VHH binders against Imidazoleglycerol-phosphate dehydratase (hisB). Designs and how they scored, part 1

Every score and structure here is a prediction.

Target 1, 187 residues: Imidazoleglycerol-phosphate dehydratase (hisB), of Pyrobaculum calidifontis (a3msg0)
Amino acid sequence: MSYRRETRETLVVVELVPGAVAQVETPIPFLTHMVETFLFYAGLGGRVYAEEKRRLDDGHHVIEDVAIALGRALDQLIGDRSAVARYGWAAVPMDDAFALAAVDLGGRPYWVVKAKLPNVAIGGYPLPMFPHWVRSLASEARATIHIYARGRDPHHKVEAAHKALGLALRAAVSPASGVQSTKGVLK
Below, numbering starts at 1 at the first letter of every chain, in headers, positions and changes, except where a header shows other numbers; antibody chains are not in Kabat numbers.
F, E and O stand for the ipSAE by ESMFold2-Fast, ESMFold2 and OpenDDE, each averaged over both directions (binder to target, target to binder). V2 = 0.75 x the mean of E and O + 0.25 x the DockQ between their complexes.
[cut] marks letters that were taken out.
Atom coordinates printed by the task and the answers are left out, and those that the model quotes come from them; centres of patches stay.

## First folded at step 5 (VHH; framework vhh_7sr4_2)

Design u01 (from s09 with S31I)
Fold by ESMFold2-Fast, scan of step 5:
Structure u01 (fold): chain B 187 residues (1-187), chain A 123 residues (1-123)
Amino acid sequence: as target 1 above (187 residues)
Amino acid sequence: EVKLVESGGGLVQPGGSLRLSCAASGFTFSIYEMGWYRQTPGKQRDLVADISSGGSTKYGDSVKGRFTISRDNTKNTVYLQMNSLKPEDTAVYYCATYEIEYTSESGYTYDYWGQGTQVTVSS
């Protein structure tokens, strides 16, 4: 599944391949690592490429646009929502940090993020943008996403949250039991 | 109440070294996470390194292998040893700590900052 998003501010290209290794390139180092982490734990690979067309936009546009493009690519990948498990969740510890994520792929976009985040940037990623990243992803993937994270280390909190979200999504996209399909050749 | 005072900044040539110190007071230092951040004019503050109460460390990718964060709980001081300095490391360096709230929600963050110390790498 591939998706291309181009605006006056950014260009983002996403191609998701289940079971493949992810190649992620963005102008924001921490965003690159978090997207890599999310995809790895989600069991997804392929390509995520982002570039910034306008200098001095402080990264807010590219962070949001990457989430939008990922969400659109996920929506395309999921396809028939009756064919997936729909619900998934995971609890992930990371040293002092703990994150819980729950996902419902039922076509209802909603988001909740509860985490104490300092008003700073890590590797060019303003941490207050993390809830907005989740919102954009949830909106475009047509999913309900709940994330709760706690801990002292903000790097660990955000990383644990991406791991938990990845694992929750992996469970939610797994094949549904009892889905009726056209009968083929029985082996 | 909470006070953080940085020192050790200055002018250094590329490839040089500096050691920054941050003296903390007004809180129980040993149980708080401490971090070093840097900021250039017109840019947001970026995480350089952090250290937990237990001594676990994290580094920004641009400084990993060159910088080392450490703490001395007896002296209420956190340090940043900066080696192999590059012109791109030029910034005001800030010491910070976070108000610890395990039941808090996003958007209700209070952090404490020092006044900053200038590091200039040029020749």
Scores: ipSAE 0.000, ipTM 0.201, lowest interface PAE 11.1, mean pLDDT 84

Design u05 (from s09 with E33A)
Fold by ESMFold2-Fast, scan of step 5:
Structure u05 (fold): chain B 187 residues (1-187), chain A 123 residues (1-123)
Amino acid sequence: as target 1 above (187 residues)
Amino acid sequence: EVKLVESGGGLVQPGGSLRLSCAASGFTFSSYAMGWYRQTPGKQRDLVADISSGGSTKYGDSVKGRFTISRDNTKNTVYLQMNSLKPEDTAVYYCATYEIEYTSESGYTYDYWGQGTQVTVSS
């Protein structure tokens, strides 16, 4: 249900609860906003807390460690992978931006991100870290994640990507249904 | 799509001044770094000046103290004020911005360039 990651550089605590409200606290405003967005669209709440023990880089360690802890918490939450739908995808527009995400919870970690991003920081989040965040999440959740994003506004591109990933994950974790005949059980 | 349109180039005498303008469209201008580059015949393009989305500036060593880069986010325009021009400043001046295109683990810098504007410093 919960995961705690402590290194000499960061502390991250994640507790994921389906259907709950998310409480997210990180030292990076845009990371906080993106994690809140991801969880909301994934239908997940609970707590995500991150702190930097020292002032270090441009957020590299905390961004990565949040993704690692989220991925580990997701892996624990998913549990028996034969019990979930496994596959999910979503396409999300946000003004000029469009993002497509697809997820396979088959236990095989892999990631693909295709997006053009400026080499700038938004709300303390260096945008070049976004593909790295997806990589760490996919690796620890033992999931294959594909994200494609296009648009003119980099804030909208990254936010649409997090919404799409959330919706795709929500579909992928839904309960597996039994096989039914094409004639159904109609009487 | 990203579009950059330069203006303000021309012929000027040594010691003169010119102001270059670059009108940008097709992207959220205020979120992007903008730069001016120049290219002389037979040489590679070199950085003249750049300005971050937050307004921080950097200059090439040959132009420090003489050129000033600025931006107007309400007009989606970046400027280069060129003072105390020298014959060696003669070049085609290009406005630029960039993105990093990611494909899995690979990052590739994708530059967007204007058409260029000729600056000639000659007697």
Scores: ipSAE 0.014, ipTM 0.369, lowest interface PAE 7.4, mean pLDDT 86

Design u06 (from s09 with E33Y)
Fold by ESMFold2-Fast, scan of step 5:
Structure u06 (fold): chain B 187 residues (1-187), chain A 123 residues (1-123)
Amino acid sequence: as target 1 above (187 residues)
Amino acid sequence: EVKLVESGGGLVQPGGSLRLSCAASGFTFSSYYMGWYRQTPGKQRDLVADISSGGSTKYGDSVKGRFTISRDNTKNTVYLQMNSLKPEDTAVYYCATYEIEYTSESGYTYDYWGQGTQVTVSS
């Protein structure tokens, strides 16, 4: 399952393979680390490649476009939504930090992120972009994603959130034998 | 819990100098913006100087060239060196930082303030 996105600002290529090791390359070190972390805990590998064609911002386009491409690749990977468990959640501690994530792959995009973050960049990643990253992922994966994170260290908060999201997604994409919507048919 | 404690204020004559300190605790200081603000009687708090986590500084127009902000991440302390003090610099000086809580499409800014330290410039 693969997706390629090219704009005037970026090129992003995503190929997702369940159970494989992920090879992630982006121009933003913390984004690379967080995507690797997310995929590892999601039980997904393959390749994620991103490059910035023009430096018009502090990585805003790359961060958003990686989330869009990942979401599209996930949507392709899931395919028939009646064939997956649909719901998943996880709670992950990381030293002082704690994150809770919940996912519904029911075909409707929605996002909720509650995290107090300083207006700083870690490894080239402006932390205010994290909620936008989740929004883009949720929108393109056609998923409802809820994330709550607390802690004193912003690096630990964001990393715990990516671990929790990965584990929640892993549960949600697991195989199921029937329709799990209370309304009947999934989109 | 974010806690900021200012010290170093006092009475000084015009042309004198003071060094303010702000001791921070309860958060990962090195990752946060730090600022100095002042409040004069009958006015709101105004920016004096700020410093980013990366060390970039900004100054209010009235203090440029006279005041210097610096930080020591090993001591979790931000400093304001005030030189060539003028009577109009008389104010309560506050140390500050902030966080943004992201919910929905909006961010809510939470400002954290110290209790303040009085600086009086008089002859």
Scores: ipSAE 0.011, ipTM 0.320, lowest interface PAE 9.2, mean pLDDT 86

Design u07 (from s09 with E33W)
Fold by ESMFold2-Fast, scan of step 5:
Structure u07 (fold): chain B 187 residues (1-187), chain A 123 residues (1-123)
Amino acid sequence: as target 1 above (187 residues)
Amino acid sequence: EVKLVESGGGLVQPGGSLRLSCAASGFTFSSYWMGWYRQTPGKQRDLVADISSGGSTKYGDSVKGRFTISRDNTKNTVYLQMNSLKPEDTAVYYCATYEIEYTSESGYTYDYWGQGTQVTVSS
């Protein structure tokens, strides 16, 4: 599925293809790496392209806009919410770090991110922007996302979180094979 | 403090139209998701329509094609244009948003609701 977002400050193009290799290009190296990681573990490929046209304000627009465009493309890809498993989760270790992610594709946007994020930037990505990235993704994908991560190395912590989120999403979009409600009611 | 104030409800005949408004204050409106929900006594709140900060919209199946959600970021207001109203649209309509707060250790979200505005479609 594809989505294009263009504003005065950014251009973002996303095309998601299940099972394909992801080609990700953004002006922020760590964002590029994290989006590649997320998509790889989600079993999704295709293209994610982002550029800054002109920096007018705080310069964090590309991070938010990439999350928005990814979320919109995911919403299109998911399509019929009753046809997917809906729920997914994964726990991922990465050396000292451990991340747990859980996803509900029930159409309700909500998010929780619990990660001890120092006020540092890695590869041009201010780590305090990570919860905002999750917020935008959850909002546009119409998903509830919970992420809990711990660790000493902030790079490992954020990367483990993206791997866990990818794996959780992969499980959640798998085809539904039975009743999804304990009461026998399908949504 | 986050404050949401609904207006525009009232009594209408079947087939009529109403435009609901939700005036928001206390937060950076343009960055927030906004939604409209409705509730009939004895039933759960139901999503009518929503609009993301990025402009994507979603409608409940019962209102698709009849209702339109929109936002005006210069006025910090979200609207619900309701056309071809039916008796089953009778409910209290609530404006909603959510926000995130985080520290160095966590991020979390919580919902905000307006007080609601009554819409009654007479038979």
Scores: ipSAE 0.000, ipTM 0.198, lowest interface PAE 10.8, mean pLDDT 83

Design u08 (from s09 with E33T)
Fold by ESMFold2-Fast, scan of step 5:
Structure u08 (fold): chain B 187 residues (1-187), chain A 123 residues (1-123)
Amino acid sequence: as target 1 above (187 residues)
Amino acid sequence: EVKLVESGGGLVQPGGSLRLSCAASGFTFSSYTMGWYRQTPGKQRDLVADISSGGSTKYGDSVKGRFTISRDNTKNTVYLQMNSLKPEDTAVYYCATYEIEYTSESGYTYDYWGQGTQVTVSS
């Protein structure tokens, strides 16, 4: 599935192909690495391309717009939500760090991110933007996403979180196998 | 577990100098803002100086020009060079770092402190 998002600040193009290798290009090195990591563990490939049209933004618009475009592409890829497992979770260690992610593809956007992060940038990515990235992804994918991460190394915490989210999503999009909505209908 | 160990405090005469050191462990030091704070009897804790991951520094008005904060990421250590010490610099000096837990639009700051080291400036 394919989605294009263009604003005054950015252009983002996403094409998701299950089982393919991901080719990710963004102007923010750590964002590129995190999106690659997320997609790899989600079992998704294809293309993610982002560019900045304006010089002043410290990455805020690109980070948010990539999450929005990914979320929209995921929503399109999922399609019939009654045909998927809907729920997925994963716990991922990365040296000192540990992350837990849980996903509900029930059509309800919600997010919880509990991670203690320093107010610094890694590879051009201000770490305070990570919860906002998850918020935008959850909103556009129409998913409930919970992430909890602990550790000493903030790079490892955020990377473990992306791995856990990827694995959780991979489980949630698998064919239905005994999971049923307690509400009787999906939005 | 975050651990901060201060050293270098003591008694010094007015106009003297001291260098405080803080050895950090249990976290990726290079990615954290490090600071020095001080507390005088009967007052709340005040910022003396801080230094960001990128090396940007901030100083309290009363110490600017006299104190210098620096860091050595290879040694996981932050330093405070104190020159031209005055009796009003007498305080317990604390090494600190912090993390923010981000939820939606809010953040809760979690401070980590050393045990403190006494600096006394008197004759």
Scores: ipSAE 0.014, ipTM 0.392, lowest interface PAE 7.2, mean pLDDT 87

Design u10 (from s09 with T28R)
Fold by ESMFold2-Fast, scan of step 5:
Structure u10 (fold): chain B 187 residues (1-187), chain A 123 residues (1-123)
Amino acid sequence: as target 1 above (187 residues)
Amino acid sequence: EVKLVESGGGLVQPGGSLRLSCAASGFRFSSYEMGWYRQTPGKQRDLVADISSGGSTKYGDSVKGRFTISRDNTKNTVYLQMNSLKPEDTAVYYCATYEIEYTSESGYTYDYWGQGTQVTVSS
């Protein structure tokens, strides 16, 4: 177990292992698929387990709690921020959709998501929760994350965004090659 | 880009029926919430009915029991079956869908509307 989060509403357990295969289990099919996608493209595996103790919401608690637990596990994995490349980005097409993600692991939590998303659920995942998922991940990983996505198919938009974020994170956590900050100290 | 085209409006007598159709293109129809709205001169647009991607429906209080919304994902079309029409149902009926645009820290609803189809209920 790398990180465990238990609340009245959910239980989430995350163990991240670079280069391993990811085993993801959540009560929301599209969330499971998106987390699997993110981890695969990030070059991370291990285990992500989530369960709902109460079923009286549309998945808000579990979606947010998975992002929080992933962010905390990522913060632990990154460790010494002077030892990583810090910056990463990726542009990913998926049929009609296109997503751009950029990440700064400098210790400053911030997020920007620019995407038009319908107010519907895909595989039990209310799409309006996607920006909140990114917010929670960025906050707990102490990262600045920018995501821009466009396309006709909302499934492709969100999936392309997770692929781009994964690839951007993979680049950002790669080993450092010299000075990463003009200040000489990372936040 | 999103395009919605309504049809089926017309003149009908009180107690009559009409079936409105909305042909959608430019987006993955099956993944979007679709709605019917109506506007009477001098008033704002009001929700008549909506239908989720999964088929769950909601209706405005004034039309419950008389109108039925449905969708055909193979034809990219949403329908409104209007029964027991009243003079008060006279309005321009609009097909709509929407997205939430997230920009920086903020989100706002971005609505897509058809051109509208006139329904007139009179003798």
Scores: ipSAE 0.030, ipTM 0.453, lowest interface PAE 5.0, mean pLDDT 87

Design u13 (from s09 with S31D E33Y)
Fold by ESMFold2-Fast, scan of step 5:
Structure u13 (fold): chain B 187 residues (1-187), chain A 123 residues (1-123)
Amino acid sequence: as target 1 above (187 residues)
Amino acid sequence: EVKLVESGGGLVQPGGSLRLSCAASGFTFSDYYMGWYRQTPGKQRDLVADISSGGSTKYGDSVKGRFTISRDNTKNTVYLQMNSLKPEDTAVYYCATYEIEYTSESGYTYDYWGQGTQVTVSS
């Protein structure tokens, strides 16, 4: 499934292919690494490309627009929500860090991120943008996402969170053993 | 800030058609989810149809195949084309969107509703 988002500030192209290797290119190194990590653990590949047409901030536009485009591509990929497992969760350790993620693909967006994040940038990524990235992804994917992360190293906390989110999404998009519909109607 | 104004409701015969419109203002419309919900007296609001910012649609079981949701981002408007109307489609129809407010640790989802437009399908 593919999605293209072009604004005056950015261009983002996302093509998601289950089981493929991910080719991720963004102007923000840590964002590139986190998106690669998320997709790998989600069992998704394909292409994620982002560029800045104008540098107006500390990557806020690119970070947000990548999350929006990923969320929209995921929404398209999921398609019929009655055909997927819907719920997924994962707990992931990374050295001193621990992250728990839970996802509901029920079509109603909501987000919770409980993580102590310092006001610093790692590889061009202002860490306070991580909850905002989750918000945009949840909104556009029409998913409820809960993330809880703890640890001393902020790099490990954010990376563990992306791994957990990927694994949770992978479980949630797996085929349903039956029909997962609140109204009990087949497609 | 967020303002939603519905129009296009009315009285129609069974088998007839109506097109509902929702004019949105106060937010960057193209980036937002839009939905149509309906409510009959004594019942909760039910999803009729929704459309994500990416164009993905979902329909309630009772309207699938008869109703079509669409959006025009240049006009900041979402539409509901209602065909083959039945008496049981009689309800107040609401346009809706939501917003997630960022905080350091959590988001709060704010639902925004229009005032509603009455659709009556009489035999």
Scores: ipSAE 0.000, ipTM 0.182, lowest interface PAE 10.3, mean pLDDT 84

Design u14 (from s09 with T28I S31I)
Fold by ESMFold2-Fast, scan of step 5:
Structure u14 (fold): chain B 187 residues (1-187), chain A 123 residues (1-123)
Amino acid sequence: as target 1 above (187 residues)
Amino acid sequence: EVKLVESGGGLVQPGGSLRLSCAASGFIFSIYEMGWYRQTPGKQRDLVADISSGGSTKYGDSVKGRFTISRDNTKNTVYLQMNSLKPEDTAVYYCATYEIEYTSESGYTYDYWGQGTQVTVSS
């Protein structure tokens, strides 16, 4: 599924294809790397393209707009929520870092990110923007996302979180079998 | 986990100089913002100087032009060069770094502090 978002500040185009290789291009190197990582572990590929029309901030607009467009594309890709497993989680180590992610694709937008992040930028990405990226993704994908990450290296911490989120989403979007809930709802 | 150890404090005469050092361990020093704070008895800790991972510096108004903060990422050490010391600079000096933690509705700063080093400007 594809989605296009254009504002005064940015243009973002997302096309998600299950099982394909992801081609990601954004003006922020660490954002590009994190989106590539997320999609790879989610089992999703296709294209993510973002550009800045004007440089007015430290990447705030493009980081949020990429998350919004990804979330909308995911919502479209998921489609019938009774057809997917709905719940997924993953625990991912990355050297000193450890991340836990849990996802509910039940149509309820909510987010929790518990990660201690220094007020620094890695590859043009202000790390305090990571929770905001998750918020926008959760809101537009109509998903509940919980992420907990710990570690000494904030690069490893944020990267492990993206891997965990990808794996959790991959599990949650997998085809459903039998009863979807204890209430006996079937497709 | 995060450890900060200050050194270099002592007694100096007004107009003298001191160089404080803070040895850091338990985190990837080069990417963290580092600061120096000071505290006198009965008062809160005040910012003296801070330095970003990229080397941008900020100073408290009372020390601007007299103190210089610097960092050596190969030694995991932040320094405070104190020149033209005044009696009002007498305080315990603390090295600090911080992280921000977010939840769905809030974000708050988690501060890491050293044990402090005493600077006394007087005879």
Scores: ipSAE 0.082, ipTM 0.493, lowest interface PAE 4.2, mean pLDDT 88

Design u15 (from s09 with G26E)
Fold by ESMFold2-Fast, scan of step 5:
Structure u15 (fold): chain B 187 residues (1-187), chain A 123 residues (1-123)
Amino acid sequence: as target 1 above (187 residues)
Amino acid sequence: EVKLVESGGGLVQPGGSLRLSCAASEFTFSSYEMGWYRQTPGKQRDLVADISSGGSTKYGDSVKGRFTISRDNTKNTVYLQMNSLKPEDTAVYYCATYEIEYTSESGYTYDYWGQGTQVTVSS
């Protein structure tokens, strides 16, 4: 599944392949690392490419546009929503940090991100953009996403959150349980 | 528990210098934006200077060229070097940092402040 988004500010190309290794390339190192982390734990690979045509912001456009393109590619990948498990969640520790993520792929876009984040940038990624990244992903993937994260190290908080989100998504996209029947052999 | 403790204030003559220190504990200091603010009786607190984790700085217009903010991440300390002090610089100086708790539609800012250190510039 693939999606291409081009604006006056950015170009983003996403190709998602279940079970493949992800190749992620963006102009923001921490965004690249977080997207790689998310995809790895989601069991998804392929390619994510982003470039900036203008560099007059703190990465706001490219961070948002990557989330939009990923969400669109996920929506295409999921396809028939009745064929997947729909719900998934995961709790992930990372040293001092702890993150909980829950996902509903029911087609209703909504997001909740509860985390105390300092107003700083890590590897070119302003941490206040993380909730906006989740918003854009949830909106375009047509998913309800809840993330709660706590800890002292903001790098660990955000990374644990991406791992938890990946694992939750992996569970949610798994095939729906087999057909249930009142027939069958009990002995 | 986040804790900030200021030191280095005192009485100094006009044209003199002081160096304020703020020691932080119980959090990952190196990742936080740190700031110095000042307050005179009956007025709101004003930003004096701030410094990002990467060392980028911003100063209030009244102190540009006279004050320098710096940080030492190995000691979890932020400093304010104050030069060419004027009577108008007399105030209580506060060290601060903050966290923003993001929710889907709103955020709550949690400011962490020290108790302040008095700087008095007079003859």
Scores: ipSAE 0.013, ipTM 0.267, lowest interface PAE 8.2, mean pLDDT 84

Design u16 (from s09 with F27Y)
Fold by ESMFold2-Fast, scan of step 5:
Formats: structure tokens, C-alpha cells, sequence
Structure u16 (fold): chain B 187 residues (1-187), chain A 123 residues (1-123)
């Protein structure tokens, strides 16, 4: 386990393994699918487990706590930030939907999510919680994350956003390359 | 303040028809996408039909060919014409609209849904 978070409301356990298959279990079906999607496109696997100790909170605690635990596990996995590419972005279409994500792993937590999201729940996931999920992930991963999504189908918008974020993170965590120049080696 | 008010629900026999109306106020209606969703107790809301500002429509697979969504921008109203109703169509039907832009810096207090109107299809 790279991170374990336990509160009065939830228990979340995250172990991230590059290149492995992800095993994701949460009480919220759409959250499970979105985390699986994010990890797959990020090139990460391992385990994400979440459970609710209380009911009636409409998923707020689980959604936020999964993002917090993922962010903490990512921070630990990244380690030396000078050793990674740092920047990544991706644009992902999904039928009617389009999402753009950009990530800076420079150690500065910040987030921007621009999406037209209806006040509905998909698979137990209240869509207005998606920006909360990004906020918590960005804060704990110590990353700047920008996401823009457009489209008619809110399921496609949120799914495309998770794919784009995964691909952007994959690029950002790739090893930093030494560049040879007439002025020396760049890092 | 965005306000959506649904009407037209009720009890109908299998094979019957109903027309739902959603009256919108508090925003520039003609510029927004409008949709109808339905919810059965214990389940999430499912898309029934959606109509763009330009009149393009999208339907859920279970209602294609039976339901028709339309809008009247002069009355700020969206309609759902429901034909050949089945017991499986029994649900609370909600009218919805989308915000132009949502940011993580804004509050999570989107109220772009009506209160719902009950449709019961029973013999």
C-alpha cells in the first residue's frame, strides 16, 4: 500500500504500480469506472479500495477521500520531481464529447475545471462532485491540473476528462531526458 | 435564478399518451441545451431525451420512436410527447438544463433541475 486513509466516514487504500493492471473497488459504480479509466490511461495499476462507514452522505466523502488517497499515492510515486518530464497534456474525443487536460507536477497545487455538468448522478456519482475530485487530487499530488470538457452527453464528458487527465499525467511522469547542447547537458 | 417547473404527469393506461411541459425562467432559454431525465426509486437518473439550442435531438434507446422532445423558445418551454406508454416508463420525470461554464472555484450548488413530475403507467 502506498497510502492508507481512514476517517470516521471512509476507509481508502491505494497502491500504485506502473504498468500493472488496476483493481478498483468503491461503493460508487461510476467512480470505480472513472478511477479505472484514469489509471489505465495514466499507465498505472495496482489497487484502489474504498468503503463507506456511514450512509446518507450522497457519496461526497468517498469521492473526495479516493481523490485524496490517489493524490497522496501519486506524490509518493513521483518522488524526485526533477527526474520527471513535469508537464503533460492530452486532448481526448469521445463521440460528442471533447476533453483537454494539462498537468504541471511542479509541486504547486492548483486546479481549474471548466465543464457544463448537469446536477445529476451517474452510477451513484453526483456530477457536481467531479471538480471536487480534481481539486483533492491536485492538492494532494501537489500538481496544477487544468481540465476543459465540452459535449452533450455528461457521461462522455466526464469519461473523456478522466482519459485526458490520465494521458496528461502519463506524459508528465515520464523520465526527464538529458539534452546535449553546445552549452552543456540540460536537466 | 434558474427555475424549471414541470407539468403534465399523471396516471395512464398502457398504450396511452402524455405530454410533459417544462417552463423555464431566470436565464436565456434559447441558448441552452434542455433535457428530460427519469428516475425510478433506488436507481440513478436516465436520459430520456435532449434538445440543443439549434433543435438537434438525442433519445435514450428505450424511448426512440415513441417519445418526441421539442422546444418553444417564445414560451421558454420544452416538451416531451410520450406515446405508446409501457409500465416500464413509470418514473419521476425531470427537466434539466446545463450551465454554460462550471469551475472548481464556483460553488457546487447547481439547481438546474425541476422538482419532477410523476408518470405512472398502470392498468
Amino acid sequence: as target 1 above (187 residues)
Amino acid sequence: EVKLVESGGGLVQPGGSLRLSCAASGYTFSSYEMGWYRQTPGKQRDLVADISSGGSTKYGDSVKGRFTISRDNTKNTVYLQMNSLKPEDTAVYYCATYEIEYTSESGYTYDYWGQGTQVTVSS
Scores: ipSAE 0.006, ipTM 0.212, lowest interface PAE 9.4, mean pLDDT 83

Design u17 (from s09 with F27D)
Fold by ESMFold2-Fast, scan of step 5:
Structure u17 (fold): chain B 187 residues (1-187), chain A 123 residues (1-123)
Amino acid sequence: as target 1 above (187 residues)
Amino acid sequence: EVKLVESGGGLVQPGGSLRLSCAASGDTFSSYEMGWYRQTPGKQRDLVADISSGGSTKYGDSVKGRFTISRDNTKNTVYLQMNSLKPEDTAVYYCATYEIEYTSESGYTYDYWGQGTQVTVSS
């Protein structure tokens, strides 16, 4: 699935291919790394490309627009929501850090992020933008996303959160539990 | 909900020492990042020291090397050991914790503050 978003500030192109290798290119190094991480753990590849036409902030527009485009591409990929498992979760440690993510692909957008994030930038990514990235993703993917992250190292906290979110999404898009495939079904 | 109660403040001479204690009750203490902040009249509160649930610490530049923050999760208590006190350290010291929760409706922060304890460094 392919989605293109162009505004006065940015251009973002997303093409998601299950099981493929992800090729991610953005002007923000840590955003590139986090999107690569999310897609890898989600079992998704393809292409994510973003560019800034004009920098009016600390990357707020491109961070948000990447999340929007990813969410839209995910919504297209999911398609018929009755055909997927819908629910997924994962708990991921990363050294000192721990993250829990839970996802409901029921078509209702909502987000909760519980994490203490310092007001610093890592690799050009202002960490307070992480909850906003989740918000935009949840809104456009029409998903409920809960993330809890704790730890000493803010890099590890955010990275563990992206791994957990990827794994949770991977579980949620698996085939529907409503299919009659149980052992011992009466004939 | 978390309730924080500070103790250990007082009057000391320059070069002296004090140990502040902050007792927490309510929610699960060991999961929270805890901090000590201070405020002088007419100024905003500034960070003195911070400690994670796992014991990792951060200090304000003006106190680094002189103050030590620690915690005892079994007692739900955080401590601030203040050494080599200076007149500039005179302030009300607050114990605090917080968490950030974001929802589709709004982002919000739950701030939990103690009542404060006065530290005065003078002759």
Scores: ipSAE 0.005, ipTM 0.206, lowest interface PAE 10.1, mean pLDDT 83

